# Ledger of designs, part 40: VH-VL binders against Intron-encoded DNA endonuclease ai2b (ai2b)

Target 1, 262 residues: Intron-encoded DNA endonuclease ai2b (ai2b), of Dictyostelium discoideum (Social amoeba) (o21044)
Amino acid sequence: MRIQIEKDQLGWVAGLLDSCGNIMFSKTHVSGNIEIKLKLTDYECLENMKTKYGGAVKVSRTGTRYRLNHSEGLKKLLEDINGQIRIPVRVKKVKEVCEKNNIEIKYPDKELSLDTAWLSGFFDGVGSIVINQTTLENKKQLVLTFNQKNNQILIKIQRIVGGNFYINTNTQSGKYKYALYFTSKEEILQLYEYFKKYPSRAYKNKRIGLIPQYYELQTLMTSIHDNQLQETLWKKFMIQWDYKEIDEIQSGEILKQKGVIR
Short names: E, the ipSAE of ESMFold2; O, the ipSAE of OpenDDE; V2, 0.75 times the mean of E and O plus 0.25 times the DockQ between their complexes.

## First folded at step 24 (VH-VL; framework fv_iratumumab)

Design y5 (from w5 with light chain Q89L; at its last look DockQ between E and O 0.63; V2 from the best seeds 0.00; counts 0 for: pae O 4.2 > 2)
Fold by ESMFold2, look of step 24:
Structure y5 (fold): chain C 262 residues (1-262), chain A 123 residues (1-123), chain B 107 residues (1-107)
Amino acid sequence: as target 1 above (262 residues)
Amino acid sequence: QVQLQQWGAGLLKPSETLSLTCAVYGGSFSGYYWSWIRQPPGKGLEWIGDIYYSGSTYYNPSLKSRVTISVDTSKNQFSLKLNSVTAADTAVYYCAREVDILSGSDTYAFDIWGQGSLVTVSS
Amino acid sequence: DIQMTQSPTSLSASVGDRVTITCRASQSISSYLTWYQQKPEKAPKSLIYWASSLQSGVPSRFSGSGSGTDFTLTISSLQPEDFATYYCLQYDSYPYTFGQGTRLEIK
């Protein structure tokens, strides 16, 4: 499934770039080179960007990567995201590439809004949605999370959608120090309504679509007192939830199509 | 060109409320965060908190139960209140403009400071 | 909170000396660090922002370096007006925190 990037969804591109985009300059690419790396199963998201802006998508067993360095596509992307980039390190780089491409940089209001797709794009880069097993037998907890190395943008997100902070004081290499997480049904359903208007374009959108069914099943469990029946119903739901088998099949097809495997 | 002028509180008794006001001249008030920072005599600097011109605040957790920062956009002013003061709150208090790259400025984080206000709390 | 530790706490030097002051963060702050100079009874003045970028109007004898957790302010040839207290500030995460200061004195 390919979801075209319509004008009212351009904030998604900005949010994705903010969360995981990389802007580089080199001797051969003095006007700039934009790179986005995602999981292999998110290949179609990057193909949609290639269709809109040009550039190249490369796939491998470890993931997929979009690169854009030609002047017309780069200018179009910059115009589409101008005034929507919020993460300081990315704003600094976008400012530099805009200057090199004769584009006047614009800055967003420092307060976030839910009237754009920015948060959805940001979620696709650094977000997660998982089901944790609690210590209670057959009790599950749905957790939606935004991850970051610092708390600045997470505080702004919290102001508009709520959530609680987790702070990892033992920061291992490559691990995010801060997370804004959501366990409240009310908060997660409010985010679900946002994602209906501004869909995730990552493969995790499958899990987002299952959020109502998760809560319907959780409600049903309050009327079921047979632990064996509870476990059976959760196992059936988790087959839909656990998309890694589907992820492996789709990854294999992409790799075959691109000539990486036979 | 942008200048901050501050006034208020001087000598206080324990349990009183510290109140300071900062006015912004020669530049835009909108689109910026505005901070309060304090410095006990002979000691280092402590960030108290900030306010966005639209009213959104963040307070240093060390002070959050006692601090209120407010804004009056019609006068280009923002204010600090610190409740239930003690001798430990004796300090020079500064207002400052908080900037980042989203402000279109090359300077980070506090580029313009008020003149400072000494607040003394008797022991 | 991110703790910022400056070294040394005080330093004596002569006019013309090359001076280095360090600042260490308790966790990575990338390059979100500003150096301030403060003279007695004055507000701090920005010298270096983004760890290494020279503030407009600041003499080129000042320079900054570092990323992650370890940062250095260097004055290449000390001038009489440079005797002051120097602070680093991290603005990577709230609450923003300053180092404890480094007092630079005449030998």
Scores: ipSAE 0.564, ipTM 0.809, lowest interface PAE 2.3, mean pLDDT 86
Fold by OpenDDE, look of step 24:
Structure y5 (fold): chain C 262 residues (1-262), chain A 123 residues (1-123), chain B 107 residues (1-107)
Amino acid sequence: as target 1 above (262 residues)
Amino acid sequence: QVQLQQWGAGLLKPSETLSLTCAVYGGSFSGYYWSWIRQPPGKGLEWIGDIYYSGSTYYNPSLKSRVTISVDTSKNQFSLKLNSVTAADTAVYYCAREVDILSGSDTYAFDIWGQGSLVTVSS
Amino acid sequence: DIQMTQSPTSLSASVGDRVTITCRASQSISSYLTWYQQKPEKAPKSLIYWASSLQSGVPSRFSGSGSGTDFTLTISSLQPEDFATYYCLQYDSYPYTFGQGTRLEIK
C-alpha cells in the first residue's frame, strides 16, 4: 500500500519525524542525517519516504530504518515539514539542520489541529490500535493509544481530540512513560473520521479501517442471545483484526517472500 | 512592547473565590499559551495552569479541583479563579506568556510577566 | 510530577567571585530547563533557556550547562546587580515545576 505523499499530506512526514525521528550530525554528514526507525510491519512508510525524498531503507528481522543525508533530499524534506514540527527537542534539531542547509526555520503559529496530517504521522510513529478482552465483562474493548516519553505533546493532543491520560507503570521496554488512550466510541469515531481524510500509512491502517465494523458488531451482539453465535462472529472479526500476516511480517517471512529481504 | 497588566481583589476571607484578570497589550493574544504562576511570601514559584488563546486549558493537578482559567479574546484578556481559598493561597500571583519551542522566540518557558498581584487570605 | 531540587538553598559570595548553582530533576528533562533571576518585588527574568542558551541581553558572565537530570548555572564573576534569587524551571512535562530557589547574598 504505497500511498503517495501529496501536498495536503505533508503533515504526515512532520508527524512521523516528530514521533520517531532522530536528527544527528557527524563529520561525514555535516548537513545533517535524518533517521527514522519503525517496526518491520511499517517498512512501507519508510519506502514512501524514500520514494519522495530519496535516502536508504534498511530492513531486518528486528525492524526497519530510514536514513536521509544527501543535501537535495534533506532540503526537500525540510521545506515540506518546516513550520509543522511540534516536539521541542525535534524543533531544535530541525532548526540546526535548516541552518546548515540555508533554510529559514518556521514555527507553528497555531495550536495543533486536525486540519493537517501531522497527527496521522505521529500516530504511525508512536500510536497503537488494539482490542483488549476485559476479564470482568468478557467484552472486547477497542483501544487507540498514543505513547510518548514526556507528556507535553500528549496533553496538547488531548486538548484537541480528548482521550484519557495515564502513566505507564509496566513498560517492558521503558521507552514510553506516558500514554493517551481512547476507549470512547465518540472519540474513536472522531479519530476515524480524521483518518479518513488523513490516512495512516502504517500497517495499522488495516485495523483503523475495521473500526466501523467493530462498532457494528458490538451493536449486533446486543441483539444476539446465542453465545455460540456471538463467539463465532467475534472470531470471524478477530481473524480479520489479528491477521497472521502481522506475525509473518515480524518474522521476516513475508518480506522474504516478497523479495524485500533475503 | 508586549505588556501584561493584572488586576483583581487583593484581600479575601477564607472560603471566598480568588479572581484575577490579565490583559495583554502591544502584542498578539492569539497563538500563545497564557499561564498563571504564584509565589507565597518568601517562598518559591508554583505553576498554576495555562490556557491557549482558543480556550484549551491545563491545570496543575495540585490545584485542578479549585482552579478555572478562562479567556476573553475580544478583550485580549485571560482570568484566574481559585475557589475555596485558605491562608495557604496567600501569594503574589503572576500572569505570564508561555513560550514553548513553537513560538519561534529566543525566550522559552515564560518570557513576559505581569506586574504581579498580591492576594492575602485572612480571617 | 517532576521534582526540581536546587543546591544550595542560600549562598553568600563577594563581588568578583565565581558562583555555581545546581539543579537536579527527579527524571530526565532533556534540555528543557530555564534559569530565572528574581529580584525583590519583581517578576522573574529569564537568563538561560534550553539549559545552556543565553537569553538575549543577558551578560556573558552567566552560563548554563547540563542535560538529562543535572544542570548548572554559573556566574563567572559576580557583579553587584547579580545578588538575587535564582530558580530553575523544567518545561519538559506538565505540570511545569520550579526549583525551590537559591538566594544569593552579599558576603
Scores: ipSAE 0.022, ipTM 0.641, lowest interface PAE 4.2, mean pLDDT 88
ESMFold2 (binder alone), look of step 24: mean pLDDT 90; pTM 0.930

Design y6 (from w5 with light chain S53T; at its last look DockQ between E and O 0.80; V2 from the best seeds 0.00; counts 0 for: pae E 2.8 > 2)
Fold by OpenDDE, look of step 24:
Structure y6 (fold): chain C 262 residues (1-262), chain A 123 residues (1-123), chain B 107 residues (1-107)
Amino acid sequence: as target 1 above (262 residues)
Amino acid sequence: QVQLQQWGAGLLKPSETLSLTCAVYGGSFSGYYWSWIRQPPGKGLEWIGDIYYSGSTYYNPSLKSRVTISVDTSKNQFSLKLNSVTAADTAVYYCAREVDILSGSDTYAFDIWGQGSLVTVSS
Amino acid sequence: DIQMTQSPTSLSASVGDRVTITCRASQSISSYLTWYQQKPEKAPKSLIYWASTLQSGVPSRFSGSGSGTDFTLTISSLQPEDFATYYCQQYDSYPYTFGQGTRLEIK
């Protein structure tokens, strides 16, 4: 879904950059080079970036990458995100790029809030939304998660939206050491209301849209005593949730059909 | 110039509650995180927790169950309460301003400190 | 929690000496490191942030280096007023943690 990045949604760009952005300088790109890497399924986020600022999007089997290094596009992007970057090391890099492009750096003037699209962009970069099967009660548990290498920004998010914090002990497969996760209906619905105003632009937005249906189904299940009917209803929901298109996108088939890749 | 001033009881018995207050003078209370840090005699520094001027808190997990930090924005003050004190809680307690990106700078440090409050826990 | 380990715990030096203090983090903290100086019965004073950036008003004889897990504070030529205890502090992750300190004494 290609959604235009409107003026009130510019925080999304900042959040995305904070979550998955990398700023580099080289002899060939003295003004700076911004790079954003996402999963292949989220290539549309980067296409939206390209539409707004220019640059180049590369699609591969392992993921998608956006690069922006021309002066006009960089300046525009910097102007849009200035004062909205939250991660300290990112702020430092943005400051360097701003200086090279004769833009005065701005810093956030207040604590993170839900009145900008920053969290949406951040979620698109490092967030996940999944339904886990619990072994104890055969319950389907909806879980939203934010992941990071350090916990500073996650703690700041927690102060605003709540959630539970845990350390990922799987060092081999875990890109992120820390996670902020949401399992309570109240917190998740609060996030849902936020996403209604500041929508996710990633493929996971489809699942976000199913959050109300998930809870409706959960409620309905408590009144159904027929196990076969319960299973049928869950299967129907999960077909929508698991949308097999993910595998197809990962295989490149859908991307070929859409003309994104040859 | 921004200055922090602290006050509170310095002598406690075990199981009592430590209570300290820090007041901010000569500068803005808004827009900053405010921290409590303690230092046992002859030892290093331990960060206790912080509070944003609007009231959001985070506590060191080692003390979370016993610590409460609060703010009074009308007085430009923030306070520390530590329940069920023991001899291990004997320390000089500092209030400090935490500088970060919200302060309009890329500086990260505790840049302004209170004078410190010695709290001794003795039976 | 991230553990910060300083070396040495104590150091004796003379005026004019080059002094080096090391701080090691239990995990990578990138450059999220601040150095403090503390004199007796005084609150700590920040000297260096981002591992290598001097605070305003800090003499140029102070310098910081390092990234990841290993950091160094250097005083190129020790002055009488530099005898104090020095602490490193990480702000990569909550809770913020300090090194155990390095006491710099006059020889």
Scores: ipSAE 0.813, ipTM 0.909, lowest interface PAE 0.7, mean pLDDT 92
Fold by ESMFold2, look of step 24:
Structure y6 (fold): chain C 262 residues (1-262), chain A 123 residues (1-123), chain B 107 residues (1-107)
Amino acid sequence: as target 1 above (262 residues)
Amino acid sequence: QVQLQQWGAGLLKPSETLSLTCAVYGGSFSGYYWSWIRQPPGKGLEWIGDIYYSGSTYYNPSLKSRVTISVDTSKNQFSLKLNSVTAADTAVYYCAREVDILSGSDTYAFDIWGQGSLVTVSS
Amino acid sequence: DIQMTQSPTSLSASVGDRVTITCRASQSISSYLTWYQQKPEKAPKSLIYWASTLQSGVPSRFSGSGSGTDFTLTISSLQPEDFATYYCQQYDSYPYTFGQGTRLEIK
């Protein structure tokens, strides 16, 4: 999704960096180098970054990455996100980069709220939206999730929009230990309204757009007595919802267009 | 310069409610999280919970069913209530200022502590 | 909850000694660790935040290091006023938790 990053959407950049941004230093990039890695199907997110700030987007069969290492683009990005970074390790790194670029660091002056695009950018980096088949009632359940290695920011998000925690006690090093998840229709529709104003720029935005249709179908199923009709309607919806096949086709076309494969 | 003074509860009987108040002097109340921490005699420290000056709270899950932390911004005060106390709740209770990004700093610490209040629950 | 384990539980040392206290977290806490000093009948005093950053007014003989799960507090040349109990504390995840303490006593 090629959506230009307008002034009122700069929080999205901060949220994306908070969720998955890496700041690096090297001999040739002493003032800093910013990297963002996403799924290949989300390369349009990173092309929007490139359009706004410069830098480079590279694709491979395993994903896509954005790198920004030149001074003018870096300074523009830092000015745009200043005062909006909320993850402590990123704050510390952003402070370091700001100092090397003669920018005075700013900190947020109020608790997280829904009046910025920050949460949308954060969702694009660490969020997911899926439909699970429940085992107890053999029925579908819509689940929206934010993932993190600690619960600091997830608790701040929970205060705004609710949700429940999942803690993965069996995870090995390098996997997310905490998730804030949403299964309540009321909570998910609240997030849907937020995403209408501050759209996801990831491919998952297609699923977000189907949220009202999901709930309409759930309601319709309570009045349908024909099992074959029920199955047919779910199959049609799941084709729209399930983009694994579409994701594979689009990934192949992206790789061909970018010269990675024939 | 910034000082925290605390008062309240001394000797309690089991099932009573512990109540403590902490007042902030010589500095800003706004923009900070305010915490309660306790220390049983001769033992280590346990974080009870915090409150942002605007009223948002988080409580230690081990105590959540019994704990209430409140703020009164007009008096620059915050308070702790702990219901249904037992002898296990005997401790020195501290209020503390918690600094984080919302207080205009990348510092993450309890940087200023109250003088402590010994609360004894009879056995 | 993240368990913080300090070692040793207590130690005896002489003025001028180099002292090292360790703290281990049950899961990665990145560098979200603060060290405190506590003297008898007094509130704790913060010494080091972010695992290694010295608090203003703390003598330079104190230093901290580590990231992830393993952290150390070092006093390079012990002074008489340094005899106290030391605690590590993680602020990576709620609930915040403290180590059990290390009592540093005069030999």
Scores: ipSAE 0.517, ipTM 0.784, lowest interface PAE 2.8, mean pLDDT 86
ESMFold2 (binder alone), look of step 24: mean pLDDT 90; pTM 0.921

